# Designs tried in a protein design chat: VHH binders against b3qqe0. Part 31

Target 1, 332 residues: b3qqe0
Amino acid sequence: MKINLDRTSSGFCIGVQGTIHVAEEKLNQSGELYCLGDVVHNEVEVKRLEALGMETIDIPAFEELRDAEVLIRAHGEPPSTYETARRNNLAITDTTCPVVAKLQKTAKMLHQLGYQVIIYGKKIHPEVIGINGQCNDEGVVIKHPDLSDEAEIAPLDLGRKTALISQTTMDVPGFYELKKNLEKLFAEHGHRNPGTKSGEWMAVRDIDITSEKTGGRAMPELVYKDTICRQVSSRNGKLRDFALANDCIVFAAGRKSSNGQVLYSICKDANPHSYFIEDVDEIQPEWFVGENGKPVESVGICGATSTPMWLLEKVANYIGKTFGDDSGNPDA
Short names: E, the ipSAE of ESMFold2; O, the ipSAE of OpenDDE; V2, 0.75 times the mean of E and O plus 0.25 times the DockQ between their complexes.

## First folded at step 7 (VHH; framework vhh_8dlx_2)

Design n03 (at its last look DockQ between E and O 0.75; V2 from the best seeds 0.00; counts 0 for: pae E 4.0 > 2)
Fold by OpenDDE, look of step 7:
Structure n03 (fold): chain B 332 residues (1-332), chain A 118 residues (1-118)
Amino acid sequence: as target 1 above (332 residues)
Amino acid sequence: EVQLVESGGGVVQPGRSLRLSCAASGFTFDDYAMHWVRQAPGKGLEWIGNIYWSGSTFYNPSLKSLVTISRDDSTNTLYLQMNSLRAEDTAIYYCARVYLEGDSFDYWGKGTLVTVSS
């Protein structure tokens, strides 16, 4: 019996995992660490880290904090957070996801070049707050790709050079829908990139964004950059493939996890031999017996985005020890 | 105060259609993904589908052909259209909300019972 652990589509994203890892290391060293906001949207994990000495603080508490170490989470922070940290003599452990960090730099650059920056995202989301902070909070945040929310589009200057970017965790179809609708909207108001028939916006990746500053070729007036994290956006598809690739799926998540229910449904649809568990005590021996009465050849272990990796590993180890031949390395 | 109130449940014959409603109040719909879930007698929770602020919908693949989720933002109402109902669709149906970054149902309605019987 081969045990396959899904480390890619299950659990926290790589960015969040990195944050947690750094937090653990710091806590092991010092025994205390402040974290600005919840390190992850998982209460169990937050409590675990708090038990190790992490103190979750909000913005008001952060503003009053002095001479301490503070962890910045994977979704990043606006420049104001760093200014406060400097002012208050706080040591920052910055675990901003590299994808987000790059996005922030991009936003800042576009803003500095004079672009109106449209952010496909959620205005209240910490990541968007950080991104918009790079734009001096002058970005236009749009959540409805059909442009149906008048309040969201009211700030738009349809005559201004404009750049569209996205929160990293938004949906790809929505982003391109928004792009299409913005293209139409701007074109209808007489704003189009030169040489375009329908007023298509140009991908930033195809343009040297530093050219304008260096006296090179002028940048197009209307540009976009797909800044959606593909690791996150492709998760459902990957999970489906994972489910298909195994004889049996053991899906670990909290029963109250909406994401868990959604992802489990995907697994179960792909592989009817998928089973939902909260813990190892729910695992049944009959799950690992094929229709022919023989042990299954492969067992896939996966979970929700909120499922800690230690739980998945626990499940893998349990199955390996209990039902597998001692030779099954879940990391193979 | 946050409220989710399901309605439209009842006894229906197999093959019939039913539309459930969930009236939401006390919070901003646009900040939450709204979900339909159900629980059949003696069974665990089953996810039906959800709708986001963008209007994008996602469904349980096993139920996709049988259900449609919609929303009316003007009335803060969530809908579940169910077609070709079967006996196995007998359950308490709940609407629940999920906050933007969360993966947990943070608030549930009381549910409405749907019984499919000949």
Scores: ipSAE 0.521, ipTM 0.860, lowest interface PAE 0.8, mean pLDDT 90
Fold by ESMFold2, look of step 7:
Structure n03 (fold): chain B 332 residues (1-332), chain A 118 residues (1-118)
Amino acid sequence: as target 1 above (332 residues)
Amino acid sequence: EVQLVESGGGVVQPGRSLRLSCAASGFTFDDYAMHWVRQAPGKGLEWIGNIYWSGSTFYNPSLKSLVTISRDDSTNTLYLQMNSLRAEDTAIYYCARVYLEGDSFDYWGKGTLVTVSS
């Protein structure tokens, strides 16, 4: 029986895993660390790190904190957070995800170039707060692509040169619906890029923005950049392939994990011999017996985007030691 | 307080259709993706699908030809349309909210029972 551990389509994204690693290193060194907001959106992992000495604080507590070390999580923070840290003599360990950091720079540069920045996203979300902080909080945040919320669109100046970007975790269909509706709205107001038949806005790349900033080629008046991260959608296909490649699947996640339930439905559709567990005590020996009465030849172990890799490794080790002939080596 | 109240369950004949509703209150409904899940007797949870505030829908691949999820943000109501019902669709049906853009269902309805039998 071969045990295959899914290291590529299971577990936290690269940025979150990096944040957890940095937090663990700091806690091993000092035994204490403040974190501005939940370090990850996973209660089990937050409690684990808190048991190691991490203390989660909110913005009001951060404003009062002095002479301490603070971790900035993967979501990033607006510039005002870093200014407060300097005033309060706080040592910042910044683990802002590179994708988020790049998006913040994109927003800042567009704002500095005089663009009205529209952000497809949720106004209360930490990522959007950080992005809008780069725009001096002047960004227009829209979450309803049909423009049905008049309060969201009230700040729009239809005569200004304008750039549309997105929070990285928004839905792709919504982004392009918003783009189409903005194109229509601006064109009806008499504002469109020269030479466009339908009033479409132009896709721009980071190199185009940099080129205009340094005196190179000018960008059109109305532009957009699709900044939505595709890691989640590409993961669905890879997980399906993983489920098809194994005789049975053990899927580990919390039962109230929404991502866990969604991804498990994909596994179960691809491989009817998929089993959902929260921990090793739920594993049943009959799962590893094939239809011919012989042991299955392969077991795939996977989980949600919020399933820590250490839990998947625990599951693999347990199966290997308890039922397997692959002597507890889940990495091989 | 946040409340989710399902309705529209009952006894229905195989091959027929049924529409379930979920009335939401106590939160800004159009800030949230909403989900339908079900639990057949003696079984674990089965995710049916979701709908984003944008109207985008995603479905359990095993059920996608049988169900349609919609929402009416003006009445704070989530809907599940089920077609060609089978005996195995007998279950308690729940609507659920996802914690902001987190990973967890933080509020559930009490459920509505659908029984498919002659």
Scores: ipSAE 0.327, ipTM 0.759, lowest interface PAE 4.0, mean pLDDT 86
ESMFold2 (binder alone), look of step 7: mean pLDDT 82; pTM 0.817

Design n04 (at its last look DockQ between E and O 0.02; V2 from the best seeds 0.00; counts 0 for: pae E 4.0 > 2, placed apart)
Fold by OpenDDE, look of step 7:
Structure n04 (fold): chain B 332 residues (1-332), chain A 118 residues (1-118)
Amino acid sequence: as target 1 above (332 residues)
Amino acid sequence: EVQLVESGGGVVQPGRSLRLSCAASGFTFDDYAMHWVRQAPGKGLEWIGNIYWSGSTFYNPSLKSLVTISRDDSTNTLYLQMNSLRAEDTAIYYCARYHLEGDSFDYWGKGTLVTVSS
């Protein structure tokens, strides 16, 4: 039985890894650290960090916290969080992912330039909250790229300069579908970039922002920026391929992780012999027996973006020791 | 249907203790942080504290010495123990459910009135 550990499409993204690393360092130094919100949607990892002295707090608790150190997570926070921190004399350890930080700056810039900012994303997602905070919470969040949700599009001003950006973890096809539909919608209402027949929106990267400040060429009224993180967006396809490449899949994630459930469903769709676990104690020996009654030839171990790699390694090691031939190095 | 029902309020003398209850139905505490909030007459909402699904508690620093939040999972009930009550503790006390993923309160009880009077 060959054990294959997915090190590519599973595990923390670079941003989250950075957050966890910084958290660990701080905890090793001080023994105490508050974290605003869940550092990761994995209970096992959260418990580990809590055992090191991390305390997770929600927004109401944060608002009342004084004279403490608080970790800001990879997805970032709105300006109001920093204001609160300043007011309450909180020391902020900011581990906002650089990709998200750049996105926030972009959103702020666009907003300051007078653009209505459309955010492709989930309204309740912390990252979107942070981004929208840079827009004084005046951004329009759209989750449905087909514009089928009337409530999402109701706040749109179709005559206003408008910029489209995205939550970093959204899907690329959906973003461009949304862009296309917005182009159509605005064009139908008589709002088009000058010189465009089809009403195409212009990429922000193609715009000289400095020219507007110097009295040069005016910025186009309708713009977009693809702000999707490719590291994260490519994972779904890779995971599916991984699931197809193994006889059996053991998928480790937090049960409460919505992302985990989605990714597991992808695995299960690709490979019906996919099993969901939170920890090694849930592993069943019958999973590793094929239809012919013989041991499966390959077991793939993968997880969500919120699943720590050490947990996946733990699972791999457990399966290798318990069900594999003594020779199975998961790193081979 | 999600419901939160506070009880245990009433008139108490200064220096006394009081325990409030919040009976939750339609959900379990496993996925939510539960909060106590109060509103004194003519004042805004004041956050008292919370208890997370893990059982960890966090309190308003100004009230930390006076209050204890606990829960009974078997009865799905949230508690607020208040000690050494003062006239300034007169308020309507609310329990509220907080969803971490949405970073918002999504359900509130109707509240229970606590009056501290001699």
Scores: ipSAE 0.329, ipTM 0.771, lowest interface PAE 1.2, mean pLDDT 90
Fold by ESMFold2, look of step 7:
Structure n04 (fold): chain B 332 residues (1-332), chain A 118 residues (1-118)
Amino acid sequence: as target 1 above (332 residues)
Amino acid sequence: EVQLVESGGGVVQPGRSLRLSCAASGFTFDDYAMHWVRQAPGKGLEWIGNIYWSGSTFYNPSLKSLVTISRDDSTNTLYLQMNSLRAEDTAIYYCARYHLEGDSFDYWGKGTLVTVSS
């Protein structure tokens, strides 16, 4: 019997898990840590870390803070935050997610190359503030892909070489709708990549941007890079696929969690052999017996956004030791 | 104060259609993906589908041909159009706000009851 633990679409995303991990390590060492903004959008987890000695601060408090340790959360921060930290003699523990850090670097390089940077995103979101800070706040932030919000598109210069990127947590269909509408808008203005008939913008990679930055081959005037993180944006679909890929599913969450119940309903709809537990004592042996009386060939273990990974690991270990063998443990 | 208020429920005959509304206030509506979820009497929650600020929709495959989700960002209103209603569609229907980055449903309405009976 193979035991499959869902490490990628259950619980918090990898970037947030990394931030929480570092916060716990710092708190274990010193008992005190400031965090600029909520470490995660989850009140229970925030309160847990605050009980360990973390203090959540806002920008005004950060501006007054001196000679202290401050954690930068997974969203990242604009350059001005780091300038303030240096001025105030703050020790920065920077847990900016690698995906976000790479996106900030991409935005900076595009801006330095003279591109008008369009950001598919929410203007007041911390991630977008950080990205736009890399563009000297000159980025054009668009949330409505149909270009219906005149205030969003008013800053666009249709004659300028332009690059489209995205906040990592936007929807994929919206990004490509925006790309198509921008292609039409710029082409109607008479601006196309040289040699193209359709007005299509060209996909670019980080190596292409780096190459132009260092004096290599020039990029087209109109480009895009799909910077959406698929772990977050595709979770419901991935959860469904996970449920379909296993003979039975053990889903772990708090029974009073409405979020947990909704995510469980997605699993149950996809795989009728899905079972909800809060902990290992609720597991029933008959769940692992197939229609022919033989053990099922695979068991998938997953949980809600707020389900800690240690609980999922506990469930996997319990099932492996109690009803099978742990040679199929995905952690091996 | 974030508020979500469902309306449009009631008694409807099998085979007919019904449109539910969810009035949103206290937040920037077009910053959020919005969801519909239902709960039949004595049963657990069932996810119906969602709609992003972009207009992109995703549906529970079991319900996909029967429902349409739309939003009007000028009136801060979420809609659920349901067609070919059956007795098993009897449920309390909730709208919920979804925080995409946190992957969580952080605010819920109190629900509106739909009863499908002859």
Scores: ipSAE 0.357, ipTM 0.734, lowest interface PAE 4.0, mean pLDDT 86
ESMFold2 (binder alone), look of step 7: mean pLDDT 85; pTM 0.849

Design n05 (at its last look DockQ between E and O 0.73; V2 from the best seeds 0.00; counts 0 for: pae E 3.3 > 2)
Fold by OpenDDE, look of step 7:
Structure n05 (fold): chain B 332 residues (1-332), chain A 118 residues (1-118)
Amino acid sequence: as target 1 above (332 residues)
Amino acid sequence: EVQLVESGGGVVQPGRSLRLSCAASGFTFDDYAMHWVRQAPGKGLEWIGNIYWSGSTFYNPSLKSLVTISRDDSTNTLYLQMNSLRAEDTAIYYCARVHFEGDSFDYWGKGTLVTVSS
C-alpha cells in the first residue's frame, strides 16, 4: 500500500507556513512572542503556538504594547502598523508573504505615479487593508465584479488614470469579469487607452511602471495587474486530480472548516472512496479494503487549507503503521 | 449580535420542491460568503453549496443539479431552493457564515428540519 501525502494542494499556503515556521523559531529562542491577529484560522494550531508562548493581540492591544517583539502575519500590514511599532519601540518580525509584499510595492508605485488604484477584494480583509494603506487609503475597493454595488463604484473617477489589482486570494474569473466591466464603463465615459479599439486596459507586466519617473515611455492611462496567487486559486483542480490518482482518500480537516467541507466534496465527487476525519481515531480499517477484498494499492492523504501539515503527516504515519507495510514512506 | 435563523423546513413528499430561507442579522450581510450545509440523522456534516458576496455560487457536485442558492442583500436573506427531493435529502439544514479572514464557519443557525417521506 502506497501512501501519498498531498503537500501541494492541502494545508497552509507557503506564506502561512513561513509565518508559522518563523513563529516557532522565535518562540524556541525567547519563549515569548506577540502576534498581531490570528496567525492562522485553525484553533488547534493557534493553541499549539500559544502553548509555546505566543500571545495573540488585537489592534487596540498592539497600540498599547511597548518594548516587545511582534510578529506580522503573512497577509501583511499597512504602513501605519509599522509606524506604531516604531513609536512604541516594538521589534517587528515581518513574515509578510513575498507575494503580498510585491503586491504592496506595486500598489504603492502605482499610487505614487498618480493612478487611481482599484483593488478587487474585501475591504475588511487584512490583506486589502495593508494594500490600501500603501495607497494612503485612497484605493477603491470593489468586491462585486458586475459593478452592481453603487456604493463601491461611487468613489471612482472615470477620467483619472486607473490601475486594477487584486487581493491575492480572490477568484480569477471574478477579477477578469471586473476588468471587462471596468473597461466598458471607462470606455463609455470616453476614457480609453490610446490605440485601442475597445478600450482594453494594459497589463502592467507588459509595461515599465518606472518609465514615467525615469523619463522613459509614458505609461498607459488604464492598466491592470493580475495579482491573484495561483497557488491558492488552483487548489481545487489539483485536489481533484489527487483524488483521482489514489484508490482511497483520507481527508483531514476540522468539522467547522468551510474550506474543508468544500474540498472534501470535491474529493468525494472525484473519488467515492473519500473519507473525512478530524483525527486518526476516526480511521476505519474497512476503508483500505478494495472491492475485491484486497488491500487498496494507494491511499491519498489530504486536507483543507486550514489543516496543519503535522496533522496530515500524523495521519499518513498512522495509516502506514497500522494498515500498510512498514515500507510505506509518505514522502516517496 | 450575529444571528442566523433558518426557516421553511417541514415534511414533504418525494419529488417535491422546497425553498429554505436564512435570515441574517447583526452584521453586514453582503460582506460575507454564506453556505448551506446539512446533517442527516447519524451522518456527518454535508456541504451543499455557497454563495459569495459577488453572487457567484458553488455547489457540491453531487447536489448541483438539485439545488440553487441565492441571496437578497436588501433583506439580508439567504435562500436554498431544492428540487426533486428524495428520502436521502432528509436532514437538518443549516446556513452558515464564513469568517472574512478565513475558511471557517464562525456562525450558523440552529437549523431547520426537512423530512422527505411518502
Scores: ipSAE 0.497, ipTM 0.858, lowest interface PAE 0.9, mean pLDDT 90
Fold by ESMFold2, look of step 7:
Structure n05 (fold): chain B 332 residues (1-332), chain A 118 residues (1-118)
Amino acid sequence: as target 1 above (332 residues)
Amino acid sequence: EVQLVESGGGVVQPGRSLRLSCAASGFTFDDYAMHWVRQAPGKGLEWIGNIYWSGSTFYNPSLKSLVTISRDDSTNTLYLQMNSLRAEDTAIYYCARVHFEGDSFDYWGKGTLVTVSS
């Protein structure tokens, strides 16, 4: 019986995995580490790292902290956090996700070029706070794509050159609805990119935004960049293919995991022989016996974006030891 | 106090349609993606779909043609429209809120029972 671990579509995203790895390394070296905010929204992982010596602190505690090491989470921090760290002689271990870091750089550059920056996002979300900090807190944060919230749009200067970006975790349809509605709103105010008939905004990917700073041609008046991370949505197709490639699927996640329930629905749709577990004690021997009484030839093991790889490896090892003679290697 | 209260359940004949409601209170409703899940007697949880504050919806692929999720942010109400009901749709239906970072369901309603019988 062959056991296949899904290392492609399961587990924390690359940014969160990197943060957890760095935290573990620091804790193994020193036995203590401060983390500004919860390292991940997963109580099991937070408590595990706290047992290793991590202390979660909030902004007030961070402002009083002196001469210590502090980890910055994957969603990043505004510039004021780094200024406080400098003043307090704090050693920052910065694990800001590369996607978020690139977005912060983009926001800063657009702001420096004189753009009014619109951020599709939730104003209270730490990622948006960090992005807007790059814009000297002058960014306009909009979460309702239909522009129905007058308080959100009141700060907009419709005559100003403007750039639309997004918090990385927003929905793609909402971003493009917002873009369409902003195009209409600005055009109704008489503001369009020169030479365009439709009032469409120009994608930043088709322009080198650094060329204007270095003496290149001027950027268009109205631009956008789709900065939404597709790691989760791209997993749907890959997970479906994984489910189809195995005789049965063991899907590991917390039952309260929203991502777990969504991803499991995809597995179950693709392979009716998919089974949801939280841990190895829920595994049933009959799952590994085909409907004709013969053993299944392959078992796929996968999980949600919040399922740590060590749990998937535990599941693979358990299945191999308990139900198979030739499947003790989870990487085979 | 966060509260989610489902209503609209009951006994319904196969082939009929039914609309469930979820009244939300104690939080800023339009800051959250909202979900519907169900649990048939003796079965595990089955995710039905969700809706973002933007109105964007995503559905369980097996149910996509049978259900529609909507929200009314002016009344803090989440809806589930179910069409062409089948005996297998008999379940307790829950609305659930996802933490603002999207990792877990942090609040659930008590559920409303839908029985598809005849």
Scores: ipSAE 0.415, ipTM 0.801, lowest interface PAE 3.3, mean pLDDT 86
ESMFold2 (binder alone), look of step 7: mean pLDDT 82; pTM 0.821

Design n06 (at its last look DockQ between E and O 0.79; V2 from the best seeds 0.00; counts 0 for: pae E 4.5 > 2)
Fold by OpenDDE, look of step 7:
Structure n06 (fold): chain B 332 residues (1-332), chain A 118 residues (1-118)
Amino acid sequence: as target 1 above (332 residues)
Amino acid sequence: EVQLVESGGGVVQPGRSLRLSCAASGFTFDDYAMHWVRQAPGKGLEWIGNIYWSGRTFYNPSLKSLVTISRDDSTNTLYLQMNSLRAEDTAIYYCARVHLEGDSFDYWGKGTLVTVSS
């Protein structure tokens, strides 16, 4: 029996993993660390880190904190957070995801260049708050790609040079729908990139941003950058393939994990021999017996985005020891 | 205070349709993804589908043809339309809100029982 552990589509994203890793290192060194907000939306993981000395604080507590070390999470913070930290003599351990950090820089740049910045995302989401902070909170946040919410589009200046970016965890189809609808809206109001009949917006990657600063070629009036993280957006497809590639799937997640429920349904649809567990004690021997009465040849172990990798490894090890031949290395 | 209250459950015959409601208070759907889940007797939780803040819906592939999720923002009510009900659809149905920052349900309703029997 071959045990296959999904290390690609399961578990925390790279950004969150980085945050947790840094948190652990800091805690091992000092025994104390404040974290602004929940480091991860997994209760088990949060408790583990708290047991190591991490203290989760909210914004009001952060504002009153002095002479301490504070961890900034993967989704990033607005400039105001750093200003507060400086004022309060807080040492910041910044674990902003590189993807988000780049996005923030992009937003800041576009804003400094005079663009109206449209952010596809949730206004109340911490990541969007951080991004919009780079725009002096002058960004226009839109959640409805069909532009059906008048309140969201009311602040739009249809004559102003404009840039579209996205929260990293938004859906790709929605972003491009929004782009299309914005193109139409602006074009209908007489604002189009020169040389375009349809009023298409130009990808930022296709323009030389530095040229404008140096007095070279002017940037287009209407631009967009797809800033959606593909690691997160591609997980569903990968998981389906993983489920199809194994005889049996053991899916580990918390029962309260929304993502877990969704992903499990995908697994189960792809492979009817998929089983949901929270821990190893729920594993049943009959799951590993094929229809022919013989042991299955392969077992896939996967989980939700909120499933710690150590849990998946625990599950893999358990299955290998309990049901596998002594030779089953889950990392093979 | 955030509250979710499911209604519309009951006893129905096989082949019939049923519409469940989830009345939300203390927040607006515009900011949150909402899910329908169910739990049959002696079985684990089964995901039915969700609706995002944008109004986009996703469904369990196994149930996609049988269910429709919608919402009314004016009344802040979530709906689950179920068609061609079967005995296996007997369950307690829950609406649940997804945490803004995370991958977890932060609020659940008490659920409404649907019994499909001849």
Scores: ipSAE 0.628, ipTM 0.902, lowest interface PAE 0.7, mean pLDDT 91
Fold by ESMFold2, look of step 7:
Structure n06 (fold): chain B 332 residues (1-332), chain A 118 residues (1-118)
Amino acid sequence: as target 1 above (332 residues)
Amino acid sequence: EVQLVESGGGVVQPGRSLRLSCAASGFTFDDYAMHWVRQAPGKGLEWIGNIYWSGRTFYNPSLKSLVTISRDDSTNTLYLQMNSLRAEDTAIYYCARVHLEGDSFDYWGKGTLVTVSS
């Protein structure tokens, strides 16, 4: 019986997992570490790291903290956070996800080039706060792609050169709906890219104001960059493929995990021999017996974005020890 | 205080349609993706689908052709339209909110019972 553990679409995203690993390394090294905000929205992981010596602090506590080591989590922070850290003599361990860091750089460069920056995102979300900080908090944050919220669009100057970017975790169809509605709005105001008859905005690649690609050449008046991270959005398809590739599936997650319920529904649809557990004590031996009475040939083990990899490994080890083939090897 | 109140349940014959409502209060409704989840008697939770603040929907693949989720942000109301109801659709139906920064349900209502029987 082959046991396959899904390491590609189960567990925390790579950015969050990287933050957790760095926190663990620092705690193993020093035994103490402050973290600005919850390192992850998983109370089991937070408590685990706190038992190793981590202390979660909020912004007011951070502003009072002096001469300490602070971890910055995967979604990043605005420039003002780093300014406070310098003033307070804080040693910063910055685990901002590379995708978020690149987006922050893009936002900063567009702002420096004089663009009115529109951010598709949720204004109160920490990632957007960090991105907008790069725009000196002058970015126009729009959450409703149909432009139905007049308060969101009131700050727009329809005559300014303008760039549209997105919070990395927004939906792709919403981004392009927003783009089309902005194209229409600006064109109705008489603003479109010179040399085109359409109201279409130009897609841009990575922006670096020191780049030869942008030096001395005028950039278009109206641009967009699809900054949505596809790592998370591809999980449904990958999980479905994983479920199809195995004779049965053991799915581990908390029952109140929204992502867990969504992903389990995909597993169950793809493979009717999918079973939901919170831990190994819920595993039933009949799950591993095929309809022909013989053991299944493969067992896939997967979980939600909130399922720690160590739990999936625990499940894999348990199944291997308890139901695996332990027939003797040849003597000596 | 965050409140989610489901309504519209009852006894329905197989093959019929039913529309459930969820009245939301105590939070900025259009900041959140909203979900429908159900629990059949003696069984675990089953996710039905969601709707984002943008109006985009995603459904449990096994239910996709049978359900439609909509929202009315002007009345802070979430809806679930269910068609071609089957006996296996008998369940308590809950609307649920997902934490803004996380992936877990942080609030849901007490549910509304739907019974599909002849």
Scores: ipSAE 0.296, ipTM 0.723, lowest interface PAE 4.5, mean pLDDT 85
ESMFold2 (binder alone), look of step 7: mean pLDDT 83; pTM 0.833

